# Miniprotein binders against q53ft3, part 85

Target 1, 195 residues: q53ft3
Amino acid sequence: MFGCLVAGRLVQTAAQQVAEDKFVFDLPDYESINHVVVFMLGTIPFPEGMGGSVYFSYPDSNGMPVWQLLGFVTNGKPSAIFKISGLKSGEGSQHPFGAMNIVRTPSVAQIGISVELLDSMAQQTPVGNAAVSSVDSFTQFTQKMLDNFYNFASSFAVSQAQMTPSPSEMFIPANVVLKWYENFQRRLAQNPLFW
Key: E = the ipSAE of ESMFold2; O = the ipSAE of OpenDDE; V2 = 0.75 times the mean of E and O plus 0.25 times the DockQ between their complexes.

## First folded at step 9 (miniprotein)

Design tb43
Fold by ESMFold2-Fast, scan of step 9:
Structure tb43 (fold): chain B 195 residues (1-195), chain A 82 residues (1-82)
Amino acid sequence: as target 1 above (195 residues)
Amino acid sequence: SSDWEEIIRKIEEALRRGDLETAKKLLEELLKEAEKLGNPEVIERIERYIEFFEKYVELGDEEWAKLFIEIAIRMAEKLSEK
């Protein structure tokens, strides 16, 4: 019913069902994870009036799980991006020279999904700043893609004096590419989801 | 009561139109009525969901904003079912 995605890792689509209404994904090496995407596979919708509460669990200093509510997925919002950096038990206790550590203790966190009535979901409040705006994420992705394309295209620019006649080739002035880039940035700033 | 039923009806209509700001204003009106019924913990949670709604409206994330305000409205409706 659900999928879980971490940037740079294979998508997980086979949650472990631990109860009739409870599903879990394991997140090995979670200290390297900043964001997690949770989504519905689109095959089976929630029954009317139900949704999924999304939790994050990490081991505390004694190895015991600590669960925090990140947010929700519903038929009306079937996917969500969550920031889990800052929720990790070891972040505040890390050695000042943690970057010098060459040996790390293996850590496994979990994403839990509890299928609940919407009324029950409302009994808890998500931790602050865990839910990430999809608009901001899309804007950042689009801007990076746009910059990458412009830099790539510009790397092939030549002055008019360096051009050799070739009737089989098409040339686009560099300023036309720049104008498109500037126009796209303006439109993106006004509405990140424009077409 | 009939007053609660009328406000709830108006909230549902605003949500159907996608008028989230009107839904918020009507929800705040419901909360003033809810203060007469007690349950400060529930009222505080509803207020937090309204705060999430406002935050995600500011960010331009309509899906999150709509979800949070709908949860707040559902909680307020439960207060009237006592």
Scores: ipSAE 0.040, ipTM 0.523, lowest interface PAE 7.4, mean pLDDT 70

Design tb44
Fold by ESMFold2-Fast, scan of step 9:
Structure tb44 (fold): chain B 195 residues (1-195), chain A 82 residues (1-82)
Amino acid sequence: as target 1 above (195 residues)
Amino acid sequence: SSDWEEIIRKIEEALRRGDLETAKKLLEELLKEAEKLGNPEVIERIERYIEFFEKYVELGDEEWAKLLIEFAIRMAEKLSEK
């Protein structure tokens, strides 16, 4: 239902469903990540009155996940960009405390999406610094996102003549992908921070 | 420099006319001027804007193409201010 993109990496479109209403993407080597985009694939909308709360998780000093609310995606706002640099425990850590601030755990963070009632989402406040990014950084990220998405999608593009017929498999028509791309660009061009 | 100002003015005029091909060629001229100043980060950014500009034009998304040109101009202006 969802996609997750980091500049310079392959797009993830297969979230791990950990509960009926909860989905997770793993972010390996998260210390090198500044921005993450979360978006809906557009084929399955949220049920009426519902949307998705987007969370970021990183390991704390005990190796336990700490979840922070980044923002939301909805049928009306199906994509969002988040700045996660500066949200991690130990940002600005001092040299004398390096060994205490960095537990030797796997360098993996997570993006979590929780399907929630819109009324519930309206009462929540995202971490303020997560949505703040410069125009230049946003432009660079958007360009890499669009490039990675198109490269990923095109790498799986085959003519129907090259396919082994399999009615049990789901296929997303190329025009649906193009429609998402057009809608995303249109909204972004009108207001780069519309989400 | 005055050369930078002239190139930028011509790009804005091309955009006002909807002449995206001329705007792109002028962006390439702006890139050559940026190369003379020797900031690799800015040069790479402008090159990327030009690359994506072509994709957006082919898709018929003039608003997004114009936005990329605007970002390239802002990037070049940062160089000229130094």
Scores: ipSAE 0.000, ipTM 0.116, lowest interface PAE 14.9, mean pLDDT 65

Design tb45
Fold by ESMFold2-Fast, scan of step 9:
Structure tb45 (fold): chain B 195 residues (1-195), chain A 82 residues (1-82)
Amino acid sequence: as target 1 above (195 residues)
Amino acid sequence: SSDWEEIIRKIEEALRRGDLETAKKLLEELLKEAEKLGNPEVIERIERYIEFFEKYVELGDEEWAKLYIEFAIRMAEKLSEK
């Protein structure tokens, strides 16, 4: 379905379905996160006219969750990179010595994906600094990672084999995705910037 | 109206049980009712959603299969709204 990646952490590929059209990934220790990548895992696209709206939520200074629209993933753009560091609340004036007063646990943020009509999505405005507009080293690294993944997986794509008539679908064996994941983790563990 | 809502209710119940075969048959009944409203563009979209549902069943991905049924229902409901 969907995947969620944070640099230096294990990729998450099992979103929790919290409603018919809504999926969530938990992001523990969110204060150390600067960027998040959201991407589609499947070989079959969204229905024409539909896509996914990507939201981010963390506890604000009052401990209340605040959902913010980061952007979108669609059939034409099945992955997106978001900068979330600018969306985090800084040290509040109520805590002159910062978070040293009380350690807030659990400190877990969430990425939410809502499957919506593209026409509805076009009426929405993401927060101004969420989408990465400048190409930085993390963006370059993540784009190369995604490119490596799709190129690797695609090299094992096969035509449909007499199980049903082919309407132009290609299938990728699940173990190819697993092999890529294992190779990526190994490389990342050896050098976080191996790009 | 009552028949339309009853079909949708039965589809949702089938989805909650994971009975995808019954949900598909009920979707075909919903499509037949939608054809009476005379919007060929929306009808074509519903047919395409059913096709994607079948593809996801073949891939063994029941969650995405169920999602495409939900998309078909929402598209059918838009006919009533206009």
Scores: ipSAE 0.000, ipTM 0.126, lowest interface PAE 17.1, mean pLDDT 65

Design tb46 (at its last look DockQ between E and O 0.62; V2 from the best seeds 0.00; counts 0 for: pae O 10.1 > 1.5, pTM E .683 < .8)
Fold by ESMFold2, look of step 10:
Structure tb46 (fold): chain B 195 residues (1-195), chain A 82 residues (1-82)
Amino acid sequence: as target 1 above (195 residues)
Amino acid sequence: SSDWEEIIRKIEEALRRGDLETAKKLLEELLKEAEKLGNPEVIERIERYIEFFEKYVELGDEEWAKLWIEFAIRMAEKLSEK
């Protein structure tokens, strides 16, 4: 029903179902992870009036899990990016995974998704501002990459009148790079997720 | 309260047409009505959801903005039903 994505890793689509309404993804090498994307696969929507509360768990120093509410996914918000770097171990609160016998490795963090009533979810407060705008993060990354590409390519531009006499050399006219850059920025401004 | 129900209907109408600015104004009006009821825990949660909504409207993130409005409405409806 759910997927979990971390940059540079294979997407996980086979959550461990630890109860009828509770799903878990393992995050090995969690210290290298800053953000995680949780999304619905689109095959099974939430029942009417329900959604998913998304939790994160560090292994405790003594191996007991502490779950922190990151935020939510719903049929109207089927994907979300959460920042997990900077969360504090041992500062968990009430959560639906408490008494469950979840298989754990002491060095592996976990993402938990609990299917709950929307009215119950609305009464919960996520820790900090873990929820990250997908528009903001992808747009900023894309803009930085485009700026970097343009600056890099422009450093090699030469006018045709200044070309070296060697005809074996190939050059990129700066005008073409600029036009591509402007066109891509226009498309990104119209739809930040057009890719 | 009947005032609450009419405000909520207007917010839902604004959301259907994608008018987040009108939804924001009406949500602030809803908060003013909630303050009259004197439940500080509920008021604090509604205020927090309005802050989240404003953040994501400024970022242009319609999906998050709509979720936070929906949660603010659900908190207000629960308070009204008591």
Scores: ipSAE 0.204, ipTM 0.630, lowest interface PAE 4.8, mean pLDDT 72
Fold by OpenDDE base, look of step 10:
Structure tb46 (fold): chain B 195 residues (1-195), chain A 82 residues (1-82)
Amino acid sequence: as target 1 above (195 residues)
Amino acid sequence: SSDWEEIIRKIEEALRRGDLETAKKLLEELLKEAEKLGNPEVIERIERYIEFFEKYVELGDEEWAKLWIEFAIRMAEKLSEK
């Protein structure tokens, strides 16, 4: 029903079902994680009038789990990105996972999804800085990618005087790459989903 | 109060039209009504939802922005039933 994605890691599609309405993903080495994506797999929708409350748990200084509400997923918004890197100093909130005997390992955080009534979800308040727009994240990623590519390509730039004859190779003027870069940035700024 | 229910109705109508600006203004009016009721929890929640709405509008994610308004009105409706 749910998937969890951390950048640079394999996607998790097998949540541990700890109750009929509760699912948990383990996040090892959570200290290195900045963002987590939670999404519906599309196999099973939420029942009418229901959605998912997404929680994050990390161990406190005493090794006890601190749960915080990150946000929500619904049939209408089946995916969300959450920033978890800044939550380490936050206070715990009431959570639906407290009574569950979840195997806890040091250095492992957890993402918990609780299937709840939308009306109940409306009564909850996520931590303020956890929810991140997918559009914003995409824009940031794309910008970094563009910068990386431009820097990489530019590092190989040579003048005509520096070129050695290579009939088998095609050459692209650096100015063409620059123009492409500038145009792409403008389009990205106007609409991150222009492609 | 009659004002409370009327505001909620107008927010729902604004959402149906896709008029997020009007919905936000009405949500601010709802906050004023909540202040009159003197329930600190409700006030805090509505304020938070407004904050989230503004955040996601700024981020260009209107779907999430709408969701927060929906949560606000659902919460308000639930409170009216008590």
Scores: ipSAE 0.006, ipTM 0.196, lowest interface PAE 10.1, mean pLDDT 79
Fold by ESMFold2-Fast, scan of step 9:
Structure tb46 (fold): chain B 195 residues (1-195), chain A 82 residues (1-82)
Amino acid sequence: as target 1 above (195 residues)
Amino acid sequence: SSDWEEIIRKIEEALRRGDLETAKKLLEELLKEAEKLGNPEVIERIERYIEFFEKYVELGDEEWAKLWIEFAIRMAEKLSEK
């Protein structure tokens, strides 16, 4: 249902489901990451009255995860860009991710998405400077990359689903992700302003 | 309160039209009513969401601005529930 993108890396669209309402993406070599984008794939909306709280976790010096609330995604705001390079080591925010299937690997951070009632989400306060405006040049670049990938991959998924006699699930072939990456890199190299 | 319901309805209408300035003014009016009920933690959260709203309006990010004002409304509704 969700995707996760780091500028300069391949997009992730296969979150690890660690509970009925909780999803995690691994971010290896997180110390080199400045921004992370979280987005809905657009094919399955949240149930009415529900949304997703987006958390970031990094291993502290003792290898323990420190969770911080970055922001939210909803049907009305299905993508968000977060700056994580300015986040300090320290105590985490209140979070729904206990010790449930969380990998504590050195140099690997995680993005967690908790599906919650909008009323519950409204009672939470994100870290003040994590959410980034889509109007900024860098965020515009990242948002366009997101939109390009989503449109490309979703087009293939819809066509496949339409041709299946009884589609009960969606899928995106691995080669579609590779072709998106190749097309994007080639076009960007030819004309950095193409999009 | 009929006043409470009227204000919320007008805020939703303003958001649909993309009239963020009117939505903010109405939300501030709603906050004044909420302050009479007294819950410092809830009031502080509403104030922070209004600050986020103002920040993202200035940045021209309508999606974030709308989300923050929606959350401020939800917090105000919680405060009005008895």
Scores: ipSAE 0.390, ipTM 0.757, lowest interface PAE 2.4, mean pLDDT 76
ESMFold2 (binder alone), look of step 10: mean pLDDT 76; pTM 0.670

Design tb47
Fold by ESMFold2-Fast, scan of step 9:
Formats: sequence, structure tokens, C-alpha cells
Structure tb47 (fold): chain B 195 residues (1-195), chain A 82 residues (1-82)
Amino acid sequence: as target 1 above (195 residues)
Amino acid sequence: SSDWEEIIRKIEEALRRGDLETAKKLLEELLKEAEKLGNPEVIERIERYIEFFEKYVELGDEEWAKLFIEFAIRMAERLSEK
């Protein structure tokens, strides 16, 4: 139902269901993450009167999860980009170990989605530091999707060039893919809504 | 009250038209009515929703701004069901 995208990583579309109404995505090595995009896949809409509350969790100094409400997704607003860099364990560190970055151990954070009644969601307040511009969020999401596509296509094209062609397969030269990618990026930079 | 219900109706109408400036002004009127009723929890939440509305309008995210006004309306309706 949901997807989660982090720059430079494979898109996740298989959330772990931890309760009937609760879903989580794992974010390993979360200290390297600045932004997270959460979106609905578009296949299954929320039931009328319902939506999803989006949470971010990181382990505190004792390894206990600290949950923060980032925002919401609904049928009318099915995607959102959140800035989480200011919410990580290093910000507002209160003990010497937290201030000593050279001794840090990698940890796993989570994005949680709770399916709730809109009336219940209205009683909650998101953290202020996670907000991102709507135009910037659309442009960033599109750029990350294009990067994922280009990397996949380029890898496939190189592999195919080293193998015997199959009669039933279509082949696209890497040069053509690169030219398309560059043209699309240029057009997107000039007008993010050109398509 | 009839005034409270009328303000909510006008906010919903403004949102349908995409008139966020009018919706904000009406939300501020809703806040004044909440102050007259003396409900501190509702007052605090409406104030925070106005802040989030302003923040997302500044960020250029009108869909998020509309959502926070919708939340303020739902909260006001719950107060009426008391």
C-alpha cells in the first residue's frame, strides 16, 4: 500500500505489518539520511474517512525507540517528503558519548505508518522541523526516481552488451538512455510540472 | 452556537473554492469563539493549526495548508458534540 524512498537507496514497497493498522519501514544507517519520501502506491486507497499518520523513530542513548509524528498521507495528499536530519540522535545530544561522533555505532531507524480515522489524526500535531517545500518535494522525488531508473537501465545495458542477444528481447543503447535522462533532467529543472 | 456552526460552514465553502486567505480569517474567527467558550485545549490546538497553516502556505504547499484547516474544523465539530 505504501512506499518509502531515501536518496541513493533502493525504493521500499513492502512495509512490515506490525499490527492490523500499523506498518513500518526499516532505515539502516539512518545517520546518513537527510530526507525521506513516503507515498501511497495508488493501488489501494484509504477507506472513506481514514488516512495515515507518518512517524519517525530512532533509538535513544539507551536503545529505546523515540517516536515523532512527521505528518500525514491521505487519498487527497498521497505523498510527502520529510526532513529528518534535525531529528537524529546527534541533535541536542546531552551526554559526552552523544557528542563524540568518532565513537558512534550505526543504528536502525524506522518510518511508521498508522492507519487512523481522520478525526483521530486531527487531534495530533506534527513536529515543526520536518516540513519541506511542496515544489521542492515533487522535484526531489522525481529526480530520485529518475536516478534509480537510470542506474538500473545502465547496469542492464552494460550486462546485455556482454551477452548473446535474445530474439524476444528489446535492447536500448546506454547512450540513448543517457541522452534521455539528461534531457528530462534539464526539462524538469526548467519546469517541474512540464509533464 | 449558531455563530460557531456558521463559521465552520463558511470555512468549508472557502476551502471548496481554494480561497485559503478567507479560510484563515474565518479560522481566526473560530478561535475567537473558542476563547469565548473558555476551552483552553481547543484554543491551543486551533492556534497551532493556524501556525502550521501559515508555515505550509509559506512553503508553497497548499494541500498541506488545506489539511490543517480541515483538521481544525474536525476538532471544532467534536467540541460541538460535547
Scores: ipSAE 0.014, ipTM 0.449, lowest interface PAE 8.3, mean pLDDT 69

Design tb48
Fold by ESMFold2-Fast, scan of step 9:
Structure tb48 (fold): chain B 195 residues (1-195), chain A 82 residues (1-82)
Amino acid sequence: as target 1 above (195 residues)
Amino acid sequence: SSDWEEIIRKIEEALRRGDLETAKKLLEELLKEAEKLGNPEVIERIERYIEFFEKYVELGDEEWAKLFIEFAIRMAEYLSEK
C-alpha cells in the first residue's frame, strides 16, 4: 500500500502492518537521514473519506519511542516529503501509536502511517519543521538531496587525492560531478516540474 | 496486461530483487503506455529518468539509479491522476 524512500538506501515497499489501520517502516541509522519520502503505491486507494496520517518515531535517551506527526498522504496527494533532521529534541505529539511504544535500539527510528478520517486529519497540527508534499516541496527536496550528494562527492574526491586507491572504491573526477550538478540545476531551474 | 498499474507492480518487484535490467525494460514499457495517455509532461519526465538511470547504472551507483526509477513512477502516477 505504501512506500518509503531515503536517498542512498533501498526503497521500502513492504510496510509492516501492525494493526488493521496502522503500518510501519523501520529506519536504521536514522541520525544520517535528513529527509524521508512517503508515498502510496497507487494500486490500493484509501477508502472514501479516509487518508493517512504520517508519524515519525525516534528513541529518546532512555530508549523509549517518541512519536511526532509529520503530515498526511491522501488519494489526492499520494506522496509527501518530510524533514526529520532536528526532530529528536522535541517532545512527542499526541499519537495513535501509544500502545505500540516499546524500547528499541538507539539507532533505529520508524515511520508510522495511521489510516484516519479526513475530517479528523484537518484538525491535527504537524510539527513545524516538517516539509509538506507539493510540487515546490518535491523540487526543494530534490535540490537539497543533490546539494548533499555534491558535497559528499567533492569531499570524497579531495580525501582520495591523499590516499591510496582501493579496488572496491569508485573514483569520479570532481569536475565531472560539478558539471553534472550544474547541468541538472540548470534543467531544474528552466522547468521546476522537471522532477 | 498492458495496464499502467500492472507495469508499475512489475517494476517494483524487479527493484525489490535488484534486477535493474528488467526494471529499465519495464520503465520503457511504462513510457509507451504514457504516450497513449497523451500527457506530454509525464512522457518527458519518464524519458529523462530513463536517461539518468542509465548514467548511474554505468557509474555503478545502483542506489541512485533506483531512486530515479522511484521518482519516475511517483511523478507519472501523480500527473496521470490529475
Scores: ipSAE 0.000, ipTM 0.123, lowest interface PAE 12.6, mean pLDDT 64

Design tb49
Fold by ESMFold2-Fast, scan of step 9:
Structure tb49 (fold): chain B 195 residues (1-195), chain A 82 residues (1-82)
Amino acid sequence: as target 1 above (195 residues)
Amino acid sequence: SSDWEEIIRKIEEALRRGDLETAKKLLEELLKEAEKLGNPEVIERIERYIEFFEKYVELGDEEWAKLFIEFAIRMAELLSEK
């Protein structure tokens, strides 16, 4: 239902479902990440009155996840861009013993999506500066990229997977979208004008 | 080669060097040539990609900035194929 995109990395379209209403994406080597895009794949909308709350977590010095609310995605705003670089610094300031643990092993961070009632989401307060853009241009670009992914994936699925498309309910294998993005990334390295 | 193809070649070279500012200037030059052929929808998309490029350079995300230039080049190529 969801995708997670980091510049220079393979797009993730297969979230791990950890509950009926909760999904997570792993972000390895998260210290190199400044921005994350979370978006809906466009194949299945949220039920009326529902949306998705987007969270970011990283492991603290004890390996316990520290969750922060970044923002929201909805049928009316199906994509959002978040700046996560500033959110990692709090871990250092919370280290009470200074030099007691000076060896740091990079850990995997996560993006979490919780499907919630819109009324409930309206009462939540995201961390102050995580959402980079409410700007229409970024939303339009993300929607156009999503449309491009969907159109390519739909074309491939119909011709290759022999699926019968439904105008109201269509399922596209996540690996079709992944193949498109992977091929795009690989070919960019060989020839920027390949596409 | 045509002016169109020469500009695209120079953009490709700038991207290979990681020279995003030169690539942007050349892309704006390419957009001016594209406007002479006229496909308002495609031209508007190219303008949007340039805006996104500028925004992501400002945000410090060069990989995304490069991707937007590449999108703009492809849209420009579609115009030239007419």
Scores: ipSAE 0.007, ipTM 0.175, lowest interface PAE 10.7, mean pLDDT 64

Design tb5
Fold by ESMFold2-Fast, scan of step 9:
Structure tb5 (fold): chain B 195 residues (1-195), chain A 82 residues (1-82)
Amino acid sequence: as target 1 above (195 residues)
Amino acid sequence: SSDWEEIIRKIEEALRRGDLETAKKLLEELLKEAEKLGNPEVIERIERYIEFFEKYVELGDEEWAKFFIEFAIRMAEKLSEK
């Protein structure tokens, strides 16, 4: 149902389902990750009145996961870009072994997607610094992520003659992706925080 | 038919001027035309997106409202394709 993309890494399209309504992607070496894109594959829509709350989890100094709400994806807004480089990692703890990084497990973070009621989602506040910590850096990296996403989506494009109609599959025309890309670039140039 | 292009054009004009109520009314008219083509699964999804649009208009979230209505329009366009 979901995909996860990090600039410079292979796209992940096989989330681990850990509960009926919960899906997880592993992010190894997360300290080197600045942005993450979460998107729906378009094969299975959310049930009526439902959407996905997107969470980021990092291990604290005790190895316990700390979950933060980044934002949402829905049938009407099936992709979102998040900045995670500004989020607290827990390594700043005064824990005796926090600075030693003895266990490699602390370098693995997770993106979690929880299928929730839209009414519940609308009443929750995402972490404020998930958007931007530096306007210029955010704009430049977001532009690169847009390029990567557009190239990824375009690599799946097929001609009309090659398409097989299927009611259970949704296809996005390449021109729609291009229009979205151009509109996003235009808006980003005027206000990097428009989204 | 030509009715589809005319309704879509008017919806896009309403969206450009931020008139979400007019866009909703025109989307409902587009849905009525889509029902004539017969695809209950797609029609149900379009109806769902109209409900989400109404919810986000009520919540004052214009970006989400606009996204839901645009998605519904795109689905309706696919329904009318050869």
Scores: ipSAE 0.000, ipTM 0.116, lowest interface PAE 15.5, mean pLDDT 65

Design tb50
Fold by ESMFold2-Fast, scan of step 9:
Structure tb50 (fold): chain B 195 residues (1-195), chain A 82 residues (1-82)
Amino acid sequence: as target 1 above (195 residues)
Amino acid sequence: SSDWEEIIRKIEEALRRGDLETAKKLLEELLKEAEKLGNPEVIERIERYIEFFEKYVELGDEEWAKLFIEFAIRMAEQLSEK
């Protein structure tokens, strides 16, 4: 349902589901990461009145996760870019992942997504430094790349929905993600300005 | 109070028509009323949502700006219910 992207790394579209309403992505070598992009795949929307709270965690000196709220994704705003370089300070936020306090391997962080009521999300305050402070060429490129992927995935979902009576039970096959990546790479090689 | 309900209604109207400047101004007026009730934790959250609103307006992201104003309204409603 969700994707996660870090510059210079392969996009992740297979979140680990840790509860009915909770999903996580692993981010190895997190100390080299400055920005993380979180987005909906466009195949299944949130139910009306629902959205996703996006969290970031890193291991403290004892290997325990420190969770911080980055922001939100919703049907109306299905993608967001977060700056995490300033968040490795050691202070945590209130979070729904308390029962998941486990010792982590060194240098592995996580992005967590909790599907929540919009009213519940209104009770939460994201970390101030998480939002992107400027729109530079790299940020614009990343948004264009996300838009391209989102549109590609959504077009596939519509095609499959037309063939199936229950669209909510559909999924994006791994080969579709691979084909999107190959097409994007090919177009970049042919015209670096196509984005 | 009825004044609180009227301010919230005007903020929602401003948001529907995309008038983010008016929505922010009215929200700051709502915050001044909220300060009279003396709940620092909720007031602090409303202030943070206004900061996020300003940040997203600067980024040109109107949808995110509207979302944070909506969150601020919901927190202010909690104060008035108390």
Scores: ipSAE 0.055, ipTM 0.546, lowest interface PAE 7.2, mean pLDDT 72

Design tb51
Fold by ESMFold2-Fast, scan of step 9:
Structure tb51 (fold): chain B 195 residues (1-195), chain A 82 residues (1-82)
Amino acid sequence: as target 1 above (195 residues)
Amino acid sequence: SSDWEEIIRKIEEALRRGDLETAKKLLEELLKEAEKLGNPEVIEKIERYIEFFEKYVELGDEEWAKLFIEFAIRMAEKLSEK
C-alpha cells in the first residue's frame, strides 16, 4: 500500500505489516539520511474518513526506540517529504507502537505508518521541523537550471548550423544534447536527489 | 451555534476558491469563538494547527495547509458539540 524512498537508495514498496493497521519500513545507516519520502502506491485508497500517521524511530544511546510523529498521508495528500536530520535527541512523541518498543540494532531506524481515523489524527501534533514542501524548491531550481542550459545549448546549436563549418573544430550533434536532457529530466523525476 | 456554522461555511468557501489568506483570518475568528468556550487543550491544538497552516503556506504546500485547516475545523466542531 505504501512506499518509502531515500535519495541514493533503492525504493521500498513492501512494508512489513506488524498489525492490522500498522506498517513499518527499516532504514539502515539512518545517520546518513537527511530526508525520507513516504507515499501511497495508488492501488488501494484509504477508506473514507481514514488516513495514515507517519512516525520515525531511531535507537537512543541505550538502543531503545524513540518514536516521533512526522506527519500524515491521506487520499488527498498521498505523499510527503520529511526531514529527519536535526530531530530532538531523546524526546519521543506519544505513539501507537508501544508494544513494539524493543532494543534495536545500532544505526537502523524505522518509518512507521499507523492507519487511523481523520478525527484521531486531528488530535495529534507533528514535530514542527520534520515536514517539507511537497514541491522541493531545490528540485524546482534544478529543473529551471536544466531548462536554461538546454535552451542556451539549443540556441547556440541553431546558430552554429547556419555558420560556415570549420574543419578543425569539434561539434556535438544537437540531438545528443537533447537525449542527455531528456534522460536527465527522467532521472530527476524518478529521484530528485539522484546526484 | 449559528456563529460557528457561519464561520466554518466561510472557511470552506475560501478553501474552494484557494483563498488561503481569507481562510486564515476566518480560522483566527474561529479560535476566538473557541476561547469563549474555555477548553484550553482544544484551544492550544487549534492554535498549533493555525501555526502549521502558516508554515505550509510559506513552504508553498497548499495541500498540507488545507489539511491543517480541516483539522482545526474538526477540533472546533468537537468543542461546539459539547
Scores: ipSAE 0.058, ipTM 0.557, lowest interface PAE 7.2, mean pLDDT 71

Design tb52
Fold by ESMFold2-Fast, scan of step 9:
Structure tb52 (fold): chain B 195 residues (1-195), chain A 82 residues (1-82)
Amino acid sequence: as target 1 above (195 residues)
Amino acid sequence: SSDWEEIIRKIEEALRRGDLETAKKLLEELLKEAEKLGNPEVIEWIERYIEFFEKYVELGDEEWAKLFIEFAIRMAEKLSEK
């Protein structure tokens, strides 16, 4: 449902679902990370009246996670960029990830997404120095990238199958994903605005 | 080269300080080193990221400008490994 992008690293689109309404991305070597982009994949919208609260956690000196609210993603604002470089010594905020309060390695941080009521989200205050201006071009980039991936993968699946399938769950071979990535890289190199 | 790695290190330090003017100057030095290696595709990408950086500084969106410098650095690292 969600993606996570860090400059210079491979995009993550496979969040760990730790509850029906909670998703987590791991961020190894987080001390080298300045900004994180969180976005919706666009395949499954939030239910009416719902959105996603975005949290950041890092392990304290005892290995316990310290959770902070960064901001929100919604159907109307499906991507956001957050500056996390200044948050690693901050205090934890109230969070819905209490059951995930486990000892972690010192170099691994996490992004958590909690699906919550929009009314509840409107009453919460993110940490003051995390939010960064969202630009339409990056929203378009993530959406076009995901559309491009889905179209490529779907085209391959149909061309390799004898019938026209409409499965509820689609399994895509790893080499198809790799070919899409290579094609995307080539096109991006030719025209950075093609996305 | 050791000069290449030193320039990248200085750019990261400038970004940490919020010194976008110095980071841009160092990126232009990195671009000159990339031009010596002759990979036009990567060079074009670094140039494009510098353009995006300038545009977002002009718009007053400093955090997005910083992100474009990070993209340029990662692309420069890709040049050094190829």
Scores: ipSAE 0.005, ipTM 0.262, lowest interface PAE 11.3, mean pLDDT 66

